# Ledger of designs, part 8: VH-VL binders against a6uvu3

Target 1, 145 residues: a6uvu3
Amino acid sequence: MDKRITLIGSKIAKTGNEFIYCGVLEECSECRFKKICHDGLIVGKRYRIVSVRSAKHPCIAYGDGVKVIEVEPSNNFTILIESKKALEGLTLSHSDIQCNNILCKYYNLCHSEGMPEKYKIMELHEKIKCPKGNSLIKATVSTIN

## First folded at step 1 (VH-VL)

Design f11 (framework fv_nezutatug)
Fold by ESMFold2-Fast, scan of step 1:
Structure f11 (fold): chain C 145 residues (1-145), chain A 124 residues (1-124), chain B 107 residues (1-107)
Amino acid sequence: as target 1 above (145 residues)
Amino acid sequence: QVQLQESGPGLVKPSQTLSLTCTVSGYSISSDYYWHWIRQHPGKGLEWIGSIYYSGSTDYNPSLKSLVTISADTSKNQFSLKLSSVTAADTAVYYCAKDSYRYYFEGSDAFDIWGQGTTVTVSS
Amino acid sequence: DIQMTQSPSSVSASVGDRVTITCKASQDIRSYVAWYQQKPGKAPEPLIYAASSLQSGVPSRFSGSGSGTDFTLTISSLQPEDFATYYCQQYDSYPLTFGQGTKLEIK
């Protein structure tokens, strides 16, 4: 388990806090630090903050600035699954939702990179409103590779 | 204690490829820092060539286009610069340098540790 | 690319003088500027980072100020060892760019 360095909003930058990495924001396209912020993080995966640095850095995406943090993976992904398959404790084989709308704000959660062959549903969250009308719910899943 | 040392040929012929290596001691190049190449033309200022992150990701100065390749050999704790199709305009002192991401946010410079520099002359 | 322009290109001053060197960025770089000192035959050494923060070990007579596009390096009381060329550098965006340098000569 290798630790990764990244940046996160200063208000949530506390040792022990967890977050789900949701991908690169459009605002980050011109940022020279986007490799440091995003390189090596997996969309939909949960990370735990193990260390926080004191310095604040200005960031367009965070009004109160960002802090350097060290994270480790918590062996979980956040993904969208079909509501009819959404039962806590159920083990599913990975299959992406059929959709080519790359401009959808949910695209990365529907087409998550690095998904294992099988995963177990650990926790169900909110249902989302799909522009294509699919019945989808956000879920935390654990790998069983 | 981190030290950087450049090595490579002091004389390169026009149209050939310049190859330089930076040997890092006292620190692993597989750690969370950027490693840079910078050059200085005789009697002139500094020009950033490019960098490599510990993951292997590279950034290059667009003015040098596809002429530059930076790579890392983690087993030797070295990173290297290749500059293809050199001309007399590539005559310079070449430096390798460490950019500390952590030092940057914790109150340090973009380039905190430099090698001593190696002189490269491009001539027939 | 962000262009960094230093003024003056050279300056001659006496020991004890207050010397200021200005650096202008072609666009807003917030406070992402560093200053370096380079003595003849040596690699550059960092003096200032984040526009105004003094690098560890650097004498307190050196100071930096500014934000946005206008930045200044000040030497409050010039010493003989301050003969050198000074460079500003932006690290807001790639490619990283340096000013053309200011050569400081003691009269």
Scores: ipSAE 0.012, ipTM 0.543, lowest interface PAE 8.7, mean pLDDT 80

Design f2 (framework fv_nezutatug)
Fold by ESMFold2-Fast, scan of step 1:
Structure f2 (fold): chain C 145 residues (1-145), chain A 123 residues (1-123), chain B 107 residues (1-107)
Amino acid sequence: as target 1 above (145 residues)
Amino acid sequence: QVQLQESGPGLVKPSQTLSLTCTVSGYSISSGYYWHWIRQHPGKGLEWIGSIYHSGSTDYNPSLKSLVTISADTSKNQFSLKLSSVTAADTAVYYCAKDRDYVWGSYRYFDYWGQGTTVTVSS
Amino acid sequence: DIQMTQSPSSVSASVGDRVTITCKASQGISSWVAWYQQKPGKAPEPLIYAASSLQSGVPSRFSGSGSGTDFTLTISSLQPEDFATYYCQQANSFPLTFGQGTKLEIK
């Protein structure tokens, strides 16, 4: 797999960590920094950190600085799905859970950025109590391209 | 307009300590990331000696057996190299160099170099 | 330490020629490679960083490519001022290491 280069907060710059590339790098950088962002990273896509360079650099967006990291696309996502659709090994088409409660502690798991049209359920975890009454379960899913 | 200039004695006797200073102009050491020392032996390639971050944190080439000390004086906008117990093998041109700015996202690459200063270790 | 091996050690070429210089790392270093040009009696000057990014002010006839262990510096149409020694450098891990250099000579 072709690895890509980016910068991330020093606190979370650890091999194995995953993050969604949301343009955070652009918020703490100058114009020249856009060249690094142009190295094939897609806003909204999830990446896994495969190596971290040891040097720590100042950044206005991160009080404890940033580190240069190498990333690869992550095909694994943690999301919430309807319990009735939750079977390990099943391939599902992505459909939004109808909810606009942005203050919900589970909102990001129900409305994950960068979700593909289809995904395969790899592992089921705990059920959660939905404030809107939906029957939801936490799942690790994978892309199927 | 960034300029780096090495200074120090051109001749050092074996077993003595080599001391070199790099004076930086057109840029503040405290605004940069790493500042490096690199040397080049006569007719040979380049060897990285070590680096200092503006906070005072240092990294040294392990092959130099802990004989190296790099320090910075931000009030004078200078950083310095001390190499103890020198031998004839330490005869080289010594360069100081600036790491690329975080703004360019390419640290551990040298975007500005001093002119180099020749050091001969001889009795 | 990561060893950087350049080939050839020297190359003879004429103005207008396409010249390629290669650099091999003893282990995978992703794209963490820079190239420098050094003229006699002068300090090295940066040409390429991150394997393929051109340093500001460097002529477009210079280009870099490669990933993993094999890297190439290309000069698409050699000019008289390009006769110099070229060095690659890995930026993947400490200690930082350079290739032994490739001397580009007039034919």
Scores: ipSAE 0.000, ipTM 0.493, lowest interface PAE 12.7, mean pLDDT 78

Design f3 (framework fv_nezutatug)
Fold by ESMFold2-Fast, scan of step 1:
Structure f3 (fold): chain C 145 residues (1-145), chain A 124 residues (1-124), chain B 107 residues (1-107)
Amino acid sequence: as target 1 above (145 residues)
Amino acid sequence: QVQLQESGPGLVKPSQTLSLTCTVSGYSISSGYYWHWIRQHPGKGLEWIGSIYHSGSTDYNPSLKSLVTISADTSKNQFSLKLSSVTAADTAVYYCARVDRSGYYLGEYYFDYWGQGTTVTVSS
Amino acid sequence: DIQMTQSPSSVSASVGDRVTITCKASQGISSWVAWYQQKPGKAPEPLIYAASSLQSGVPSRFSGSGSGTDFTLTISSLQPEDFATYYCQQANSFPLTFGQGTKLEIK
């Protein structure tokens, strides 16, 4: 349930594909589709594409343009957390990583945007190279039932 | 229509800095996308070096530590790679490449256009 | 870092054969795999992205499948121009990593 409409690159806009929403690019601040593209999406959360509309639209972030898609959220989502807090099975309270680099492609995975107050670490993945030297690791997390 | 072309010295001495430039034609680097450097060691697979966005934001392979610097010159439609303190292990074919889509969804990074590659030999 | 392991390292086949190349990730990477073809002396060319999406201009005999840790590139009816080295690449996490390559040779 809780289907949302958004926009994604034409080449990956296929029913059944999943993606992790990583947030707004700086270049999208002037985009007419910003609200539709980002409204209701949660940074780090995985979505599944359930339908694709045929028309292409221009997009500053996608050279081949974008298509309108309908998505539904997955039960789990991916975020970046400090390595020292990263233990599988651990329940964490959300806290933003101290970083002002809004041009970093990981900025929105590191910072609060629609994050639940508490989440459980389900699986740890690879460490991410942080341009500012923070020790970060990618994690699949789930909201507490 | 989009073309990438590497240029730089084919021979570099150990301990020196390797400098390579990628010239992009048919597309403006300031129009978006991430621009990458990748190398291929003789008889081996591909190794990602790093990337730059036209704003100057960079990401580097941690295995290359502080040895790598990538920069962009939007006025010339070029981006460049510098590797300091090179050794024989840096002998490789170096490619520049573009990601078709970048920014929003980390999992979408794949290389849609590549330069022809330039061979770099590190030898004294 | 995510390790990508390709198998086989080489395969011998004849024109018209169905060829399958596999790639295994050391951890779950969803559908975030791309496949490339490289001919001797040339740069790699993209074939597949997001595990199963065919790059524009690539013949329909190429297909990709898989999710999680196990991925497959299939050539349904091998043509003479398909003899090359094939690479998988994960796009789930930095640093981006590639498989070791699979050389497709004439039998």
Scores: ipSAE 0.000, ipTM 0.510, lowest interface PAE 12.7, mean pLDDT 77

Design f4 (framework fv_nezutatug)
Fold by ESMFold2-Fast, scan of step 1:
Order: C-alpha cells, then structure tokens, then sequence
Structure f4 (fold): chain C 145 residues (1-145), chain A 121 residues (1-121), chain B 107 residues (1-107)
C-alpha cells in the first residue's frame, strides 16, 4: 500500500489506531507543516496509523501537541447519511446533502471528496446534531468498486 | 555555514560498544531539524541507523533497535551513537546527517565527512 | 522494508553524453525519492528530492522524474566533475532505504 505522512494529536498517535481525515482547519493556513499534514488525504476516509515518530510539535488544534505519523488508507469511509436511508448491509447510491455551510464541523463528512457512486453500509453509529435540521447518522461504509 | 563532524575510535574489538559523536557547528541542534546516523558498508551500501530530535526523542531502524542508542547533548551541540555488541558486520563508514523536516519528506540536506570504523581484534 | 534497486550498477560515458540512471522500488512510493551524488572519499551530496525537485545550488543539467515504482535521474550533458557514484533513497516509509548505487565511469 501507498503510505503517507501526516500529523495527529499526541494522545491518539499510536500504531494501529484509525482516524477519519476531516480536512484543513482555518488555523492551518500559516502552519509550516500544512503540506505534509494534509497533502494527499481524502476527506471522510479512514486511515490506519502504521508508525509514529517520537517528537512532539506545537499545534493550534491540539493542546498536547502533535506527532508525525505514517498512515495507510483503510478500506472504509465514515460519512453522514440520512437516517431514513440507514440500514446495515444496504447498498446505496451516493446522494449529496444540499448544504452550503462550509464552516460546519460536519461539512466534509456530508460532502466527502472521492465518494464512489455506490457504497455498502457496514455499521451505523450515533445520530449527529445538524445545524440545518437534517436527520443524519454517522455510518461506516465500504466502496463496492 | 553549518558543518557536521563525526569523531570516535577507528578500531573497535568484537563484542564491545561502538561510540561515535557528531559535533554540529554554525547551527543549534535545538532548532527545527532531525539529526541522523547513516552508515556505508561493503556489499550492503547505505543503511539508515536512526534519528534524534533535540528533545531526546529517537527513532531507530527496527533491525538495529535492540543494539542502538542515540542521545543528544544540547549544551555541547552534539549528538551521539552507541552500538552495542559489535561484530565484523558493523565495519563501515559512519555519517551523521541533517534531515530537512517539513515539505521534503526525510531527505538529507547536510552530511558530515564520515568516519571509518573497523571491527577487528 | 522497501527495497530500492538501481540499474545499471555501473555505466561508462564521455563528457557531453546524456546519462540516465534508473531506480525501482519494490512497492509504490508515490513521488517520495531523493538522489545523492558521492565522489570517492567524500560524503554523499543531495541532488534531487521529491522525485523531480532540484536541490538549491545543483546545476540544471541534473533532472529527476518518475512516480510509483520507477524513477530516473538524468544528466543532460555530462561534465568532468559528474563522474561519481549515484544513490537513490525512498522517503515514503521507515526504515529509510537506499539503492545499491550506480558508478558513473569515464569511457
């Protein structure tokens, strides 16, 4: 697998841990690590940590600092789907939620770049609180290409 | 002008500990770089040994992890390599090097001149 | 570990020649390869990083290309000071690994 480097909070920077890449924060525009932290990652995709460098670096987003990690892509995405369409084992065609609130903390999970036309729901998680009033639930989905 | 210089014994006996020091001039090791040890031995080419950040945090080549220790002395602007239980396979030229951390992903922009170490009785 | 294989192991050339050295990774490494030049008795010197980016101060006759598993270093018009051994290095994952080297010799 093609491995990539990024930075993540020191407390969660452990080999074997997985995380969902949520996109660039506004605060990151001036960060010297912006390129390596965000380059080549797909919003909403899950990544697995395969190695961790020991040094901590300051970060606006993480009070305990960040560590350099090496990641490989997981086979699954975590996305938000309409609750009325949410059934484990169901294969769905992708449909974007109509929303232009780019400052919402869930925006990138609603508008995940690189989502395939079809996906299978593998696991349902918690319902989220949508500022626009949409009934949404987090789901782990697998691409079926 | 930044310079790296390796120092240590040129001859080490089998089963002993090899100890090398890299002295950095013209730049503080407490700045934003990683500092590395790399060796070059006959038949195997270049081999990365490990790295240290000025805080004392280290990363080692897994094949050498039980045998290698890298440490830093910021007051002397030096970092050092200790390799335990040496054998003839550890005969090599040892280099210290600086990694340009950030945009360029683990490339070495500055190298010491190298020091030859022979493991022999 | 990712294995880096260079070809040829040695090449003979004349001043003014175009020389190409190749490097193959055992796994995909995106564009994360660097090239170094080493003259006899000296430490390696950086030439190229991120497959195609020229190190500051390196003459423009040096260029790099490639992505994935296959990478090349090209010297467009060989100069006398270019006779040296060249190494590739993958910068994709730990441990960092180098090719075995390509010796560039006078014909």
Amino acid sequence: as target 1 above (145 residues)
Amino acid sequence: QVQLQESGPGLVKPSQTLSLTCTVSGYSISSGYYWHWIRQHPGKGLEWIGSIYHSGSTDYNPSLKSLVTISADTSKNQFSLKLSSVTAADTAVYYCAREDYGDYRWYFDLWGQGTTVTVSS
Amino acid sequence: DIQMTQSPSSVSASVGDRVTITCKASQGISSWVAWYQQKPGKAPEPLIYAASSLQSGVPSRFSGSGSGTDFTLTISSLQPEDFATYYCQQANSFPLTFGQGTKLEIK
Scores: ipSAE 0.005, ipTM 0.530, lowest interface PAE 11.5, mean pLDDT 80

Design f5 (framework fv_nezutatug)
Fold by ESMFold2-Fast, scan of step 1:
Structure f5 (fold): chain C 145 residues (1-145), chain A 126 residues (1-126), chain B 107 residues (1-107)
Amino acid sequence: as target 1 above (145 residues)
Amino acid sequence: QVQLQESGPGLVKPSQTLSLTCTVSGYSISSGYYWHWIRQHPGKGLEWIGSIYHSGSTDYNPSLKSLVTISADTSKNQFSLKLSSVTAADTAVYYCARDHTYYDFRSGPYYYMDVWGQGTTVTVSS
Amino acid sequence: DIQMTQSPSSVSASVGDRVTITCKASQGISSWVAWYQQKPGKAPEPLIYAASSLQSGVPSRFSGSGSGTDFTLTISSLQPEDFATYYCQQANSFPLTFGQGTKLEIK
């Protein structure tokens, strides 16, 4: 596990905090920090902050600005699971939902890159409104039991 | 100590593809942020060819964009340059280099090559 | 692309001399200039980054200054090992670009 550099809102930029990476905003298209802020991070994956730099930088998405942070990936992912398979403590083999709607805001949670062959369901969250009518629930899963 | 070493053919024929590899020792490629290829034509200055970010994202000199491919193999701790359709103008010493390991955003991002390979000479000739 | 122009293209100097090399960017690049030293047959070695920050291990006789478009590398008291070619590089944006080099020769 090597460290990754990114930027996050100043109020949440504290060593030990975890966050879920949510992807690039349209407002970021002209930002000179875009590559460093976004490249190498997996949408829906949880990251843990291991160090924070003191300087603040302006950001359209964060009114109080952003700080540079170093992160390491958590063993936990946030993904969407079929409701009938969603039992806390259950160990499952990974299977992506068959869907080609790449414009769906949930697409990356249904097709999470880097998932191991097996994972354990740690936490169940809200049921989501799937545009294609699938019965899905948001879950935090661990790659290590 | 971090060391970079270029390797590849010293002689390439016109219209062929030049392939060079940079082997990194004493440091993991995945721990660095940018890795660069630079060349120097005989008796001339330095020209930046392109770079690869630790995510696999690449940036190329616009003058070379359609001809250049940079890739990384983290299992071998190597990154490589392919330059297609070479001509005599591609005769140069080719260097690989590591960028800063730290991104100081107090004053913005900046690109600086703190470790260089020794260079490998490539001649394009029939 | 940002063009970097060095002056002079060559300079002849004696040991103990103060030597100044300048570099001009075609557009504002804040403090994002680096300087490299290259000896014959060798790879470039880093000297200065962020216009004025000295690379670890580089002698204190080397210094950099400037901001915006005009940058300067100074060697306060030239030593025999300093005879080399010096390059500036804009560090602001891709594509990265270098000056044409300044050859420092024995007088």
Scores: ipSAE 0.005, ipTM 0.509, lowest interface PAE 12.0, mean pLDDT 79

Design f6 (framework fv_nezutatug)
Fold by ESMFold2-Fast, scan of step 1:
Structure f6 (fold): chain C 145 residues (1-145), chain A 121 residues (1-121), chain B 107 residues (1-107)
Amino acid sequence: as target 1 above (145 residues)
Amino acid sequence: QVQLQESGPGLVKPSQTLSLTCTVSGYSISSGYYWHWIRQHPGKGLEWIGSIYHSGSTDYNPSLKSLVTISADTSKNQFSLKLSSVTAADTAVYYCARDVYSGSYRPFDYWGQGTTVTVSS
Amino acid sequence: DIQMTQSPSSVSASVGDRVTITCKASQGISSWVAWYQQKPGKAPEPLIYAASSLQSGVPSRFSGSGSGTDFTLTISSLQPEDFATYYCQQANSFPLTFGQGTKLEIK
């Protein structure tokens, strides 16, 4: 798949960030941006943001507004995993981290939706300072064929 | 059919304020996201002046310093440019243009015909 | 600010020729480039957006390509109505900036 243009929440509209496309919300039915936000994206597929425009636009789905972004399909995902389970080359079964802090800047990396049942740890990055005290580390993971 | 039409005085004296209006027909200003002013000096290329977002938020070219103000009147379907403290360097053809989402982002799909402004004493 | 540099400043060509105009950005702008045509005495008209997408109503002989910092506008078989000045524009960030223009002239 080639690069595509879409819109996403201003809070997560940063080059290098990834997201799972979840489809059209019912609230989007009257939005004039519906086509640019949703055309050409595959439900359940992960995309990586490769560029972000500076302007913000209002959006009913995102209270902080949205920005125009260019995306490409991602074959690898960036997530947070428990440090105890973090070993490069290890295959893990996905399990959610128990956390109710939806305003945490790491929330999307901790609760990455659309994750495959199993994934392989490709690369370990920095440990993060978890507000709830969990021992977490950023990891690049890949779906198992 | 979308049409944009610039209007305003063709002659402005140095140090005065240049005021131009863009009238939009066939499309609502509140339905587009950015509306722009661009100018072209005699025999030269294009220079972006600034834009107004449909919410009223504005962006200006920093090279124009604090001299530019863009505003919109959605009830008249118009947006306007004020450029203060003009000099002979502001002599140009002034264009208005639009941005709009329709399934893909398209910059400057429609332009006004342009209005010539001469700054002289 | 992002500087857009066009080359050449002018091109002399004949009907039927393949014409190529290039545009270089001073920093990476992904695919956020548009191309415009301006005929003498008229306002600019859009040709290409997002580097390679053809504007509705524009003849298929026009095409755009490139990403990052290097972009190209191609006219595959020049027609009499194509003699004009062409401008590239980056749409990556404010302030929006244009190339200096390429004048396409009859040989």
Scores: ipSAE 0.006, ipTM 0.492, lowest interface PAE 11.2, mean pLDDT 78

Design f7 (framework fv_nezutatug)
Fold by ESMFold2-Fast, scan of step 1:
Structure f7 (fold): chain C 145 residues (1-145), chain A 121 residues (1-121), chain B 107 residues (1-107)
Amino acid sequence: as target 1 above (145 residues)
Amino acid sequence: QVQLQESGPGLVKPSQTLSLTCTVSGYSISSDYYWHWIRQHPGKGLEWIGSIYYSGSTDYNPSLKSLVTISADTSKNQFSLKLSSVTAADTAVYYCARHEGRYSWDYFDYWGQGTTVTVSS
Amino acid sequence: DIQMTQSPSSVSASVGDRVTITCKASQDIRSYVAWYQQKPGKAPEPLIYAASSLQSGVPSRFSGSGSGTDFTLTISSLQPEDFATYYCQQYDSYPLTFGQGTKLEIK
């Protein structure tokens, strides 16, 4: 019902990923799919990917191509945080984990797009085995209450 | 389940306006889908006529644009096709169809059964 | 507009055969092609979209391949219910256009 369909870069097109919609890019000005990609999304609003179509499509803005995704509005993020900072109900300031391993399957959860300066930990999940040795835990965080 | 059903006259005289309606059940046309008209000439292939988006925005095949109007009545969950100044070349089976998602690629996941229209005097 | 040309226009085959139908676009359409099956007196039904993605509920004996200008629909082991006319459709550019159809007939 509140779900919208859009296109996003293939590398980040994974169920559970979140992003802030930033509007139409200059590169999209001559794209036939501009209306399809951008219609119905609100600039500055957060969305969560709830499903991903298997097919990959060419895109001027994304060198690795794009996939069709279904999104819903989100005020919450799923991220990885240092276990020493992980306490439900705690408000944290965003800090960089200092990891350069872009091939890690957890990279997007460690380096989430559109993180606010401050967030509140709503729920703690499982601990992650970090290839780089960091002690990390998956958490749902919120910018609203 | 989503169902589409075409209705309209089976016979139309040359130079008159053909009017067809597609009734959609199992899904609201006021949600974010594109709704299309496609026709099939006797013994020939398929021809895309045009589409309407739930916002009322329309796209027409340029070869037919001067004689085609597509409109929607969301209160009745219907969308309609009007072809003005018809000729024998407009004799065809007319289908209404939906494409699979508003921002997905333009292929048709649900079709009506089709309605036969003959243009003759 | 983009012309879609199917080959052959008709093919005769037996149950159990592997059947290949081709579709050629007059310009690069990337992977923006769908395939439909139409039985006599019925509306077309989708089989394949995005050149190779199988539509939900369609038997796995159907597969699609290709990119750019040349596309193929394959039926790996023909069944009696598969005798029908098959159409390709491009959706790279408006107006949307279809191939002329390939009639698959029993030998």
Scores: ipSAE 0.000, ipTM 0.485, lowest interface PAE 14.8, mean pLDDT 78

Design f8 (framework fv_nezutatug)
Fold by ESMFold2-Fast, scan of step 1:
Structure f8 (fold): chain C 145 residues (1-145), chain A 124 residues (1-124), chain B 107 residues (1-107)
Amino acid sequence: as target 1 above (145 residues)
Amino acid sequence: QVQLQESGPGLVKPSQTLSLTCTVSGYSISSDYYWHWIRQHPGKGLEWIGSIYYSGSTDYNPSLKSLVTISADTSKNQFSLKLSSVTAADTAVYYCARDKITIFGEVSYYMDVWGQGTTVTVSS
Amino acid sequence: DIQMTQSPSSVSASVGDRVTITCKASQDIRSYVAWYQQKPGKAPEPLIYAASSLQSGVPSRFSGSGSGTDFTLTISSLQPEDFATYYCQQYDSYPLTFGQGTKLEIK
């Protein structure tokens, strides 16, 4: 509904990407871009990038710079869930998958920060066999209060 | 066309609070622009006082921070400056200005539209 | 705070002259500088942003250059309407700061 302007790291500034806003860093206190980066965003809320400007700007928090982006709140997102819990329309309570393999290409889908306590399964996708033996399935889920 | 117009009292007594309002026409103050207050003492250069972002967040010149409040009234498309405990040193022309925070392909924070200025004299 | 220092403080010139005004920042501000023109009794008007980008509607005889700490505003062939005070402004860091101004007057 409501679109917001912010800045994010150049490497992740791509239309369609999502992130969870984590708040202001102490390093941002004297930054000219502090307001455009941070105001109007809610800590712990998920946003989707809808457009990206091409110019890069220096940033103390991002070594490769930041780009101006337009975002909108996102209630739907992709995660990995245990296959035994996977049924479209089912409401689940979040439980962390216990894994320390940070080199796994699925690590971020298993360990999403700011996960709501409950979410509803909207759509099931392909099954993924975890390197640690867990039977996982990719799912689009919706946040609920 | 975007136009800014300052209004407020031309004469303020020492120790009182100066209140100025900037009325914006042709553009919404709720857009992705900063809105600034700048002043100019007689025969001197420009001094930035502070700004308000479309979200309502404010930034103030540290030299004036304890004395300045900037606020916005989006229903009237206005933003305002309050400067408390004024002295003769606050005698100046006060300007409001729009800052362009996004340009296609780039971010810019220069003042692209200015009001005509309003003269404030602090005298007993 | 970042201090912006302009030189000269005043310059006398004739129509047709090439005029150069410089602005020095007390620390690296990359290219985040703007230039303004102010005529007596009027509000400042923008001329240049991002050190070298010409504001829409501004004549091409105006140009800006520089990066880091040293910036220049050039008027290639001075016209009668160009006699005014010129200010540089950095927008790299808070608080926003202006140079002290350069008064361009008729010789």
Scores: ipSAE 0.013, ipTM 0.582, lowest interface PAE 7.9, mean pLDDT 81

Design f9 (framework fv_nezutatug)
Fold by ESMFold2-Fast, scan of step 1:
Structure f9 (fold): chain C 145 residues (1-145), chain A 123 residues (1-123), chain B 107 residues (1-107)
Amino acid sequence: as target 1 above (145 residues)
Amino acid sequence: QVQLQESGPGLVKPSQTLSLTCTVSGYSISSDYYWHWIRQHPGKGLEWIGSIYYSGSTDYNPSLKSLVTISADTSKNQFSLKLSSVTAADTAVYYCTRDRYDYGSGTYYFDYWGQGTTVTVSS
Amino acid sequence: DIQMTQSPSSVSASVGDRVTITCKASQDIRSYVAWYQQKPGKAPEPLIYAASSLQSGVPSRFSGSGSGTDFTLTISSLQPEDFATYYCQQYDSYPLTFGQGTKLEIK
């Protein structure tokens, strides 16, 4: 039983999305949602969104507001990988996708922090249309230990 | 029960700005949901224009290339569409709608629709 | 953009007939398709969501099926009030896109 309630930016609050919890921001010190947003989450741990509530709430950290989400710890990561390297069951060494377009809606999936040195491709999902022209596919990967 | 009603000019001249308003009754737009504009060209399918959440957050169809502005007036329970530099291609029936958010997809389909207002772009 | 293609463009049928309308997505949309009915001079009304879930208040003669790229809307026993244009919509990803419509006409 490790499911928790938290809040995350409305633009990224989608069932199935994953994120790494980075801790409390300075701006959150006076937020009425601080306890629900941050209590019980482990810094550096990856979480998967299992449900999203429709209502938006104002947030100092997110200009478009936040939504209430239910999360669970993730043993798998959702990332973008080059299509030519994408084969279910293949073990890959992590290499960064070279891109500085921070306004891209896929930026966080391309530049996920805390990636392990090696991971196994568990499942291939949709192909992404990259603004920079890279041929990318969304994949669920697992850590190797 | 939720009702939506479009209002605006039936005729707009080319190069001018089309302005439409949607009045919502039976539900406060500041309570929840995204509120959308969708249009239907004569003899064609439906085209999603964009959406607004009561906080002022908007999303627009990329194909309309900065020609669209959607705004909300929560005190009047209304939201509006402005489409700049119109051409004959903007002739359509315009609908305002409420979303039904789907948690699995992270997007929406539409559960309540206004009756639609016909807009003709002609000199 | 995900392209939604409906077939047929029009179909003629009689009251009591079983009618099937199809919708094809240009890529996998899982089950995130909705169907709408539009009568002349009126706004579209939702019939089906999540490919097969019946919208509240919609008669049970309407049903939806399919997954991935191929979807169908079925009317099991056509009634006079069912003569209308039907549209599918994908809501897997942005921008939201609709099919071009299927007009159901009296034979």
Scores: ipSAE 0.000, ipTM 0.477, lowest interface PAE 16.9, mean pLDDT 78

